# Ledger of designs, part 21: VHH binders against Nucleolar MIF4G domain-containing protein 1 (NOM1)

Target 1, 198 residues: Nucleolar MIF4G domain-containing protein 1 (NOM1), of Homo sapiens (Human) (q5c9z4r362to559)
Amino acid sequence: KKHVKGLLNRLSEPNMASISGQLEELYMAHSRKDMNDTLTSALMGACVTASAMPSRLMMEHVLLVSILHHTVGIEVGAHFLEAVVRKFDAIYKYGSEGKECDNLFTVIAHLYNFHVVQSLLIFDILKKLIGTFTEKDIELILLMLKNVGFSLRKDDALSLKELITEAQTKASGAGSEFQDQTRIRFMLETMLALKNND
Short names: E, the ipSAE of ESMFold2; O, the ipSAE of OpenDDE; V2, 0.75 times the mean of E and O plus 0.25 times the DockQ between their complexes.

## First folded at step 13 (VHH)

Design m5 (from j4, 19 letters changed; framework vhh_7yz9_2; at its last look DockQ between E and O 0.01; V2 from the best seeds 0.00; counts 0 for: pae O 13.1 > 2, placed apart)
Fold by OpenDDE, look of step 13:
Structure m5 (fold): chain B 198 residues (1-198), chain A 119 residues (1-119)
Amino acid sequence: as target 1 above (198 residues)
Amino acid sequence: QWQLVESGGGLVQAGGSLRLSCTASGFTFSRYTMGWYRQTAGNEREWVAFITYSGSTTYADSVKGRFTISRDNAKNTVYLQMNSLKPEDTAVYYCARGIMYLRHAFDYWGQGTPVTVSS
């Protein structure tokens, strides 16, 4: 555990190859389960904080996961993703303060960007948030679109179109739930801009 | 602060008429599509009519030919003239502000005005 944490603390773009190699050696020396648990725990501790994690640092951590996902095995990314989703569900249900949700969503976004997860997962998440359609949901949707919007448009334009339609429909009946409507408009405008940008 | 205030609701006999008004404040009224919705207890709010910022009107099939939506930008007011009222038209009617550049999407609502049509 200490060794893995130490490696993550030293993580940077220049030493990415070295660190990923060392982690790979640990996977060879220990059980996959133990390593997945240890690595996931360390990553969650590093990435899911009350404050917003620096963008570059977040990208580096998720890139590491991607590398291990492709070199060690798909279970590495899957295990981490499961932990991220579970943590999000827990926080979302009980209304946690801070930037934990934002960090978790950013992690998911980069997992998609680095080809650990497919676009289908992202669309499902966005659809779920559109379904509940709270102020926080709108914020998270915008965050996701900011990070992966163009990629989603490229990968699945039809799903994006459907998502927009759903969002428009939801917005048409949700006026009483929002004091400030600017974020809803901005979200819809953002979605439409993505749709029209082929 | 945005505000929409509906008025004109009340009790009317079947075949009668009512004119609803909605006065807007806090935003540039002339730039927005405005609409009317209605809702009965236990049911979802349903779209009735809307008028775009350019004056184009659209109606739900259930009210087409009976209801007329109009607007007076100088008064920041949208109207719903309801003729040939039916008991099925009984509902709370809500004024709504449209989302910019979108049709059939609204993001701000008034408190509503009740309309009761007796048989």
Scores: ipSAE 0.000, ipTM 0.200, lowest interface PAE 13.1, mean pLDDT 90
Fold by ESMFold2, look of step 13:
Structure m5 (fold): chain B 198 residues (1-198), chain A 119 residues (1-119)
Amino acid sequence: as target 1 above (198 residues)
Amino acid sequence: QWQLVESGGGLVQAGGSLRLSCTASGFTFSRYTMGWYRQTAGNEREWVAFITYSGSTTYADSVKGRFTISRDNAKNTVYLQMNSLKPEDTAVYYCARGIMYLRHAFDYWGQGTPVTVSS
C-alpha cells in the first residue's frame, strides 16, 4: 500500500508513536497477510539496499518492527524475519552487490537489540561465517560483534565462549590463503575483549 | 509428530503448591524457548512464564516470586513450580513451544492441564 510506504518515509523517533498507531489501525482494517506483505516489502526495500543507510534511520525502521511485533502480534516479526532470513540465504549462496549484506546484518543486529529475535539466530549466523571464513566473512563477523557483542555476552556468555573457541580453531588452520592476517588477528582480539568485558 | 504432554494439574487449597510438567517429543527440545500460558473460561490465554534455550527466565507480574519455570534438556521436560497459589490462579495451563529465533513468540501448544485453587 502507498499509505504504508508514506508512513515509513516520514518515520522518525519523535513521530514513532503516531506512525505505529496508524499502522495498528491499518492492521485492524485489512487482512493480516496483505499488511504483513506490504509492510515487509516496504521495510526490506528501504533498509536492505545496495547503498549505505544512515544508522539512525535504519534503527528507527527496525524499532518500528519491534513495536508492532509487540502491539499487533508476533506475525509482524515472524513475517519480517522470514524475509530477512531468505535474503541472508540468497546473499550467502549467490553473493551481494554494494552494501546489501552490511545493511542486512545491521537490520539483524537491531532485531536482536530490540528484543524481536533471540541470540540463537546471531550465533547460528556467526558460526556459518566462521565455517566459511573468507575475508568478507571476517568483516561481517566484526560488524555484528560491534553491534551486539556486549548483549550476546550478557544473554549467553557460554555460547559466546564456544564461538570464540571455534573461531580460534578455524584461524589456526586458515594460514596461507589470506593475503593479510591482520584482520583475522583483529577479529580474535575483538572476540577476546568481549569475553573479558572490555 | 510434535507432541507436548502436560501433567501435574489438579485441585489444591489456596496457599498450596503444584508442580506442572511438560514433556516434549518430535523436535530438538534444547534449541527452543519453552513457556507456560493459562486460560480461564471465556478469556484469552495469558502468558505466565518462559525459559529460553539458554535457561534465562521471565515471568508475568501476577506470578513473580510465586512461580518458578525450569527445564531439563536431558528429559525434554519443562516444569512450572507453582507456590502460594491463589484462587485467581485457577485456569487451564498450557505448555508452549517458542518459534525458533523469535523472542516471546509461540507456535505450538499442548492440550492443557486444569488447575483449580479452592478457597
Scores: ipSAE 0.350, ipTM 0.693, lowest interface PAE 2.7, mean pLDDT 85
ESMFold2 (binder alone), look of step 13: mean pLDDT 82; pTM 0.821

Design m6 (from j4 with S30D; framework vhh_gefurulimab; at its last look DockQ between E and O 0.05; V2 from the best seeds 0.00; counts 0 for: pae O 11.1 > 2, placed apart)
Fold by ESMFold2, look of step 13:
Structure m6 (fold): chain B 198 residues (1-198), chain A 119 residues (1-119)
Amino acid sequence: as target 1 above (198 residues)
Amino acid sequence: EVQLVESGGGLVKPGGSLRLSCAASGFTFDRYTMAWFRQAPGKEREFVSAITYSGSTTYADSVEGRFTISRDNAKNSLYLQMNSLRAEDTAVYYCARGIMYLRHAFDYWGQGTLVTVSS
């Protein structure tokens, strides 16, 4: 347990192969359930915090998940994804302190970009944000599109088009309750650029 | 519960064609990636083809250009059109359901349908 946290605390790009190898050995020596519980808890604690995590460190931690998903087994990614989805539901419904939501979205974006999860997860999240359409939701949509927009278009252009239509409908009906309409316009411009851009 | 039932296997000569079907029930079919795998006698099960919830397809190198995966979400059915069959295509073919949201992972399998390619 404390060994897993120690390995994650030392994780960096130059030692990724060594750290992943040591974790693989731990998976061989212990129950997979215990290892998945321990690893997921440590990763969530490191990556989904109230404070902002440096972009490079976040990517390295999620890349480790992708490596273990492929070398140890898909249950590594599945267990971590389950925790991520539960955390998303919790912080979305009840709010969160500081940067937890932003960090969570960055984790999800990296899981998608590193081929652990499908685009369907991204679209389901974005549709929920568009459905509620608050100022915070707009910022989270922009954060996600910044990280995955190009990949999303390549993977499923039809779903992206449908998402944009939903967003346009919501924007047309939501004008007066927003303090700053500039972010809504920027979101729509970003979405349209993704749909039409080559 | 979740059910995947393959059909359409049989004996065919090299160069011939077969169309496999997989009838799915017990889940919301159109939200899942679906795939075909195959297992020749004495060998490990291997990937053949997959089609995502959005219709994107992938193929193993050994079957690309000869096999076509498709789905009919209204009928909860997955298909594999196999053309230009070769002896090495002889195997039990399995329908598989992907784990929702997760890439490269499958949690339910059918019982399989035998395809024999022989002169």
Scores: ipSAE 0.355, ipTM 0.684, lowest interface PAE 2.5, mean pLDDT 85
Fold by OpenDDE, look of step 13:
Structure m6 (fold): chain B 198 residues (1-198), chain A 119 residues (1-119)
Amino acid sequence: as target 1 above (198 residues)
Amino acid sequence: EVQLVESGGGLVKPGGSLRLSCAASGFTFDRYTMAWFRQAPGKEREFVSAITYSGSTTYADSVEGRFTISRDNAKNSLYLQMNSLRAEDTAVYYCARGIMYLRHAFDYWGQGTLVTVSS
């Protein structure tokens, strides 16, 4: 645990290859379950904080996961993703005053960007958020679109179109639930802009 | 309250068939990915199969071609048809619900049903 944590603490772009190599060696020396648990725990501790994690650091951590996902096995990414989604579910259900949800969503976005997860997962998440359609959901949708919107358009334009239709429907029925409609409009405009641009 | 209740487990001979059922309640069933897992004695729980809310299916390599996952949304039920059973299929089988329509994470589990494949 200390070793893995130490490696993550030293993680940077220049030493990414070295760090990933060392982690691969640990996977060879220990059970995959133990390593997945240890690595996931360390990553969660590093990435899911009350404060917004710096973008560069976040990308580096998720890139590491991607590397291990592709070199060690898909279970690495899957295990981490499960932890991320579980944590999100818990926080979303009980509420959070910090930036944990934002960090978690950013993690998921980069997991998609680095080809650990497919676009279908992202659409599922977005559809769920559109379904509940709270102010926080709008923020999270915008955050996701900011990070992966163009990629989603490229990967699955049809799903994006469907998502927009659903969002428009929800927006039309939102009524007095929102004190300010500005964010909803901005979200829809963002979605439409993505749809209309390659 | 979310509830998942498995049934259909039992003793079967190698080469035999068995159909497991999972009755779901307490949530909008047709919006969730559902899955089957299993845990053999002395082994870790492992993924068996999943079916998304849209009906897409996936299988572990060890059961591909032998097992079939399906769902009946009108009955809030998940099924696992197990054919050509082997001794190594012996395990407690669990149904699980995916988190927020997601395919790769699960938040609720049933109590499990025991499947024993033995001569």
Scores: ipSAE 0.006, ipTM 0.236, lowest interface PAE 11.1, mean pLDDT 89
ESMFold2 (binder alone), look of step 13: mean pLDDT 88; pTM 0.896

## First folded at step 14 (VHH; framework vhh_gefurulimab)

Design n1 (from m1 with M100L; at its last fold request DockQ between E and O 0.92; V2 from the best seeds 0.73)
Fold by ESMFold2, look of step 14:
Structure n1 (fold): chain B 198 residues (1-198), chain A 119 residues (1-119)
Amino acid sequence: as target 1 above (198 residues)
Amino acid sequence: EVQLVESGGGLVKPGGSLRLSCAASGFTFSRYTMAWFRQAPGKEREFVSAITYSGSTTYADSVEGRFTISRDNAKNSLYLQMNSLRAEDTAVYYCARGILYLRDAFDYWGQGTLVTVSS
C-alpha cells in the first residue's frame, strides 16, 4: 500500500486531477475498507506530525480528501474525519508536543473550508477549549478563528455570538488564573471584531 | 436506536398540497442535519431538501419555490410542506439523518411515505 504513499508524496496543485484519478482507480480495484484504512493512515502520517508542515502542502492534502469525498463517496471523508476526531480526543486527553495540535487544527479548518464538515464541529471544539481555558487553548482558539472565523460568521452568526458570550463569561471568571492577560484580551477583541465584521 | 417515521403521504390532485412529517427518536435531534429524499417507481432515489442543525436550507431545483422544509427541535420532528404538486412529484418520500459533523452525507433512513399526485 506504499503506492498510495508514493502518490501522496508527489501531490501538488498541477497534478491534483491525475493523482485523484489514480486513487479513484485504486478504489475500484480494491476493497473500500482497505483503501480507506490505507489512505487515512497515509494522510494522517503526512499531515499530523510534530513538525511544522508547509501551509500549501497541508491544504493540498486536505483538498484531495475533499475531492475524493465527492467523487468516490462520502465514506472517504467520514473515515478520515473519524481518524481526526480520535486524534483530537487523544491530544485533548494526553496532550501533545511540537506542532501536532496546530497541524490537526489546520486540517480541521481545511475540512470545513472545503465543505467536508459542518460548522458544528468547529463550535464543539472551540467550546471545549473555552471550557478548559488554558494559555494553549487561547492560542488554539485564535488559530482556528483566523482560519475559519469569517466562514463561521457567514454560516451561523448566532452560534458565533453565543460562543463569544461563553468566552467573555469564562474570561471574567478565570482572570486570576493567568499571570499575563493580554492574550485573553486579544482573543476577546478578535472575537468581537469578527462578530462586527471588522 | 435511531428511528425515523414518516407520515402525511396520500393521494392529492395536481396543484394541491400535502404536509409530510418525520418523527425522530434515539438521538439528539437538534444536532443533526435532516433531509427529505424521494424515489419514484422505477427511478433512482433523489435529493429533495435538507435543513442543517443551524436552520440553513437547501432545495433541489425541481422543488425550489414549491416545497418548504422545516424542523421543530422541541418535538424532534422534521416537516416538508409541498405546494403546487405535480404528477412528477409522485414518489415515496424518505426522511434521512445526516452523519454528525459531515456535510451532505446521510446514515439513517425512514421507511418512507407514499405521495401520489393524480386525478
Scores: ipSAE 0.503, ipTM 0.766, lowest interface PAE 1.5, mean pLDDT 86
Fold by OpenDDE, fold request of step 15:
Structure n1 (fold): chain B 198 residues (1-198), chain A 119 residues (1-119)
Amino acid sequence: as target 1 above (198 residues)
Amino acid sequence: EVQLVESGGGLVKPGGSLRLSCAASGFTFSRYTMAWFRQAPGKEREFVSAITYSGSTTYADSVEGRFTISRDNAKNSLYLQMNSLRAEDTAVYYCARGILYLRDAFDYWGQGTLVTVSS
């Protein structure tokens, strides 16, 4: 556990290969279950903080997950994803004053960018947020679209179109509940821009 | 209970065509990536083709241009149209379900259907 944390603390692009190799050796020396638990715990501790994690550092951590997912086995990414989703559900349900949700969303975005997860997950999450349609939801949607919007358009234009329709419908019905509709408009404009630009 | 049942295999001459089917049940078919694999005698199982939930397709180099993967979500069915068959295509063909939300990962397999290409 201490060793894994130490490796993550030193994680950078230049030493990615070295660190991933060392982690692979640990997987060979220990049970997969124990390593998955240890690695996931360490990653969650590093990535899911009350403060926003630096973008580059976040990308490096998720890239590491992707590498191990493809070299060690799919259980690595799957286990981590499960933890991420579980944590998100917990925080979303009870609320958070920090940047934990943002960090979790960024993690999911990069899991998609680094080919661990499919666009279906992203769309399901976005649909859920459109359903609840709070100010925070709008911000999270925008965050996700910022990170993966173009890729989503390329992967699944139809789902994006449907998402936009749902968002427009929701906006038309619930817009009066917002003091400022600027962010809603911006979200819709962003979505439409993605749809119309490939 | 998740089930995948392949059909359509048989004996065919080189240059011939076959269409494989996979009947899926026990899960929401339209949400999953589906794939075909094959295992020739004395060889390891190899990837043939995949189709995502959104309809994006991928093919092994060895079958590109000859095979076509498709799906009918209304019928919970996966298909593999195999044209210009070669002797080296002889194998047991397996239908596989992708793991939900994960890329390039599969968790359920059918029992397979035998395809024999011989003169």
Scores: ipSAE 0.869, ipTM 0.924, lowest interface PAE 0.4, mean pLDDT 95
ESMFold2 (binder alone), look of step 14: mean pLDDT 91; pTM 0.921
OpenDDE, look of step 14: ipSAE 0.828; ipTM 0.902
ESMFold2, fold request of step 15: ipSAE 0.453, 0.425, 0.441; ipTM 0.742, 0.726, 0.732
ESMFold2 (binder alone), fold request of step 15: mean pLDDT 92, 91, 91; pTM 0.926, 0.923, 0.923
OpenDDE, fold request of step 15: ipSAE 0.868, 0.869; ipTM 0.923, 0.925

Design n2 (from m1 with M100K; at its last look DockQ between E and O 0.83; V2 from the best seeds 0.69)
Fold by OpenDDE, look of step 14:
Structure n2 (fold): chain B 198 residues (1-198), chain A 119 residues (1-119)
Amino acid sequence: as target 1 above (198 residues)
Amino acid sequence: EVQLVESGGGLVKPGGSLRLSCAASGFTFSRYTMAWFRQAPGKEREFVSAITYSGSTTYADSVEGRFTISRDNAKNSLYLQMNSLRAEDTAVYYCARGIKYLRDAFDYWGQGTLVTVSS
């Protein structure tokens, strides 16, 4: 555990190969389950903080997951994803004063960007958020679109179109529930821009 | 229970065509990436083609331009149109289900259908 944490603490682009290699060696020396638990725990500790994690650093951590996912086995990414989603559900349900949700969303976005997860996951998440349609949901939708919007458009334009329709419907019904409609408008504009490849 | 049942295999001459089908059940077919794999005698199972839930397709280099993967979500069916068949295409062909939300990973397989290309 300390060793894995130490490796993550030193994680950077130049030493990515070295660190991933060392982790691979650990996977060879230990049970997959133990390593998955240890690595996931360490990653969650590093990535899911009350403060916003620097974007570069976040990308590096998720990239590492992607690398190990592809070199060690699919259980690496799957296990991590499960933890991420579980944590998100918990935080989303009970609320958070920090940037934990944002960090988790960013993690998911990069898991998609680094080819660990499919666009279906992203769309399902976005649809859920549109369903609840709170101010925080709008914020998270915008965060996701910022990170993966173009890729989503490329991968599944039809689902994006459907998502926009659903969002528009929700927006039209959102009356006095929102003090400020500007964020809703911005979200819709962002979605439409993506749809139209602007 | 997840089930995948392949059909359509048989004997065909080089240059011929064959259409494989895979009947899926036990899961929401439209939400999964599906794929075809094949295993020749004495060789390892190899990827042939995949189609995502959204209809995006990928092919192994060896079959690109000759094979076409498609799906009918209403029928819970996966297809592989194989044209310009070669002797080296001889193999047991397997239908596979992708792991939900994960890329390039598969968790269920059919029993396979034999395709023999011979003069």
Scores: ipSAE 0.827, ipTM 0.903, lowest interface PAE 0.5, mean pLDDT 95
Fold by ESMFold2, look of step 14:
Structure n2 (fold): chain B 198 residues (1-198), chain A 119 residues (1-119)
Amino acid sequence: as target 1 above (198 residues)
Amino acid sequence: EVQLVESGGGLVKPGGSLRLSCAASGFTFSRYTMAWFRQAPGKEREFVSAITYSGSTTYADSVEGRFTISRDNAKNSLYLQMNSLRAEDTAVYYCARGIKYLRDAFDYWGQGTLVTVSS
C-alpha cells in the first residue's frame, strides 16, 4: 500500500519506465484485486482533489494508467475507470468543491487521449452537460473540447456534428436564462471551428 | 443476463463463403463494441475483426479484404461475412462484447461456432 503511494509521489517522465516496471512486479507479488484497489485509490487521491494539480503531473499519472492497462492487463484501466465514473456521477448529482470537477474532466480527457477509453464516454458526458446547460456546464464543455476536441473530430466526426446540433438547439431555447450570452456564443464558435477543422 | 450465441458455422471448400451470426441479449447492444475472435486447433485465440458502437471497423491483416464485419442494432445481431475462405481460416469463431467505454477490452464471449475449410 505505502510503497504504491511512494512510487506515485516520485513519478516523472524520466522515471516512468522504472516506476511502471516496479508496479508490474508488485502486481505479480500481490493479489490483482488488492493492487487495483490500492493503485486506483492512490491515483484518485492524487489527481481528483479540490486543489489544483499541475497539468504535466496529472498527465504523467494518467499516462501511467495507460501503460499498466496495456502491460499488466485491461483490469487496471477498467478498475480506474469505474472509480472515475462513480466520482463523475456523484459530482454531477451532488456537486463538488474547488477544482475537483475540473481535475476529474482532465483525467477523463487524458484517459481518452492515451487510448484507455472510447470517444463514447466523452460524448455521453458532453450530452449530459448540454442537457442541463448551466453556466458551469458551458465551462466544463469548453474545458473538455480544449483537451480532446481535435481528437474527437478525427475519431468520430459524425457524432461531433450531432453534438453541435444538440448544443445549437439548446442554446436557442436558453437565450434568456443567462446573464451573459458571450460564453454560449464562444462555445458554439469553438464547436463549429472543430467541426470545420479551423 | 448477457448472452452471445453464434451460428452459421459449417464445412466449406476453399474459395467458398460463409456468413456467421451472433445473437446478443441482456444489454444495450448498440452502445457496445463487438468483435469476432477465432481459435484454430493447437493455437491461441486470435483477433479477427471488430466493429465499434459508431460503426468503425478493424480487421486482422490475415482476413482484411476477405471478411466483412457488420452489425444490425435493430436486431441485436453481429455478422461476419467470410469470403475466399482458406484452409488456415479453419477455427472455432467467437463473438465477443467490448467493455463499455474501454478500448481493446472484452468481457463476454459466446461458446463459438466451428468453421472447417477443407477440400
Scores: ipSAE 0.449, ipTM 0.734, lowest interface PAE 1.9, mean pLDDT 86
ESMFold2 (binder alone), look of step 14: mean pLDDT 89; pTM 0.902

Design n3 (from m1 with A50V E64K; at its last fold request DockQ between E and O 0.93; V2 from the best seeds 0.73)
Fold by ESMFold2, look of step 14:
Structure n3 (fold): chain B 198 residues (1-198), chain A 119 residues (1-119)
Amino acid sequence: as target 1 above (198 residues)
Amino acid sequence: EVQLVESGGGLVKPGGSLRLSCAASGFTFSRYTMAWFRQAPGKEREFVSVITYSGSTTYADSVKGRFTISRDNAKNSLYLQMNSLRAEDTAVYYCARGIMYLRDAFDYWGQGTLVTVSS
């Protein structure tokens, strides 16, 4: 565990190939299960914290997952994704600390952008947030759309259209419940821009 | 229980056509990416084509322009139209289900259907 954490602490774009190579060697020298458990735990601990994380550093950690997913095996991405989904479920049901939820959403966006996960995951998450439609949910929807909105339109324009319809319906019924409706209108404008011309 | 059952294989002369079908059951078909793979005698299983849950398609270079993948979500069925068949297309063809949310990963496979291209 401590060796894997040491490698992750040194991770940067210039040394990505060296770090990934050393992790590949560790996968050859230890059980796959133990390596997946160790790597996932270390990555979650580094990336999904209550503290804000620099954008570039977060991206580099998730890029490492994508590299190992393709060089070591799909089980790397599958194991990490399972931890991410379990964490999302816990946060959604029981709440989160500080920036933990925002960090998790950024990890998910990077997993999509780096071709570890399909757009279906993103749409399932966004639909759940639209269903509960709190002010925090609206901010998380905007965060996700900022990172992956254009890619979602290219990948599945029909699901994007359905999402917009659900959001419009929900916004109509929730208008007077919010202190400030500016973010709701901005969310809808953002969605319509993605549908029409980006 | 997840089941994938291929059909439509057979003997075809070079230049001929076949249409493969895969009947799916035990899961919500429309939410899964589906693919065709093949395995020729003495070779490893290789990718042929994939169709995503949203209908986007990708083909191996060796079959591009000759094969067409399609799906019918109402019938829980996956299809592969194979035209301009060649001897090197001879293989057992497998229907595969993608792992939900993951890209390029498959967790269930059919028993396969044999396609023989020979004179």
Scores: ipSAE 0.482, ipTM 0.751, lowest interface PAE 1.7, mean pLDDT 86
Fold by OpenDDE, fold request of step 15:
Structure n3 (fold): chain B 198 residues (1-198), chain A 119 residues (1-119)
Amino acid sequence: as target 1 above (198 residues)
Amino acid sequence: EVQLVESGGGLVKPGGSLRLSCAASGFTFSRYTMAWFRQAPGKEREFVSVITYSGSTTYADSVKGRFTISRDNAKNSLYLQMNSLRAEDTAVYYCARGIMYLRDAFDYWGQGTLVTVSS
């Protein structure tokens, strides 16, 4: 546990290959289950904090997951994803005042960017947020679209179209509940821009 | 219970065509990526083709231009149209269900259907 945590603490772009190699060696020396638990725990501790994690550092951590996912086995990414989803569900149900949710969304975005997860996950999450349609939800939607919007459009234009329709419907019905509709308009504009991008 | 049942295999001459089907049950078919694999005698199972939940398709180089993967969500069915068959296409063909939300990962397999290409 201490060893894995130490490796993550030193993680950077220049030493990515070295660190991933060392982790691979640990997977060969220990049970995959134990390593998955240890690695996931360490990653969650590093990435899902009350404060916003630096973007580059977040990207590096998720890239490491992707590398191990492809070199060690799919159980690496799967186990991490499960933890991320569980944490997200917990935060969504009970609420959070920090940046934990933002960090989780960024993690998920990069898991998609680095070919660990499918666009289906992104759409399901976005649909859920549109369903509740709070100011925080809009912020998170924008965060996701900023990170993966173009790729999402390329992967599944139909789902994006449906998502926009749903968002428009919600916006029309909930406009009176928002003191400031600027963010709603910006969200819709962003979605439409993505849709119209070839 | 998740079930995948392949059909359509048989004996065919080189240059011939076959259409394989996979009947899926026990899960929401439309939300899953599906794929075809094959295993020739004495060889390891290999990837043939995949169709994502959104309909995007990918093929192994060995079958590009000859095979076509498709799906009918209303019928919970996966298909593989095989044209210009070759002797090296002889194998047991398996349909597989992708793991939800994960790329390039599969968790359920059918029993397989035998395709024999011979003169």
Scores: ipSAE 0.868, ipTM 0.925, lowest interface PAE 0.4, mean pLDDT 95
ESMFold2 (binder alone), look of step 14: mean pLDDT 90; pTM 0.909
OpenDDE, look of step 14: ipSAE 0.796; ipTM 0.887
ESMFold2, fold request of step 15: ipSAE 0.426, 0.424, 0.447; ipTM 0.720, 0.728, 0.740
ESMFold2 (binder alone), fold request of step 15: mean pLDDT 90, 90, 90; pTM 0.913, 0.913, 0.913
OpenDDE, fold request of step 15: ipSAE 0.867, 0.864; ipTM 0.924, 0.923

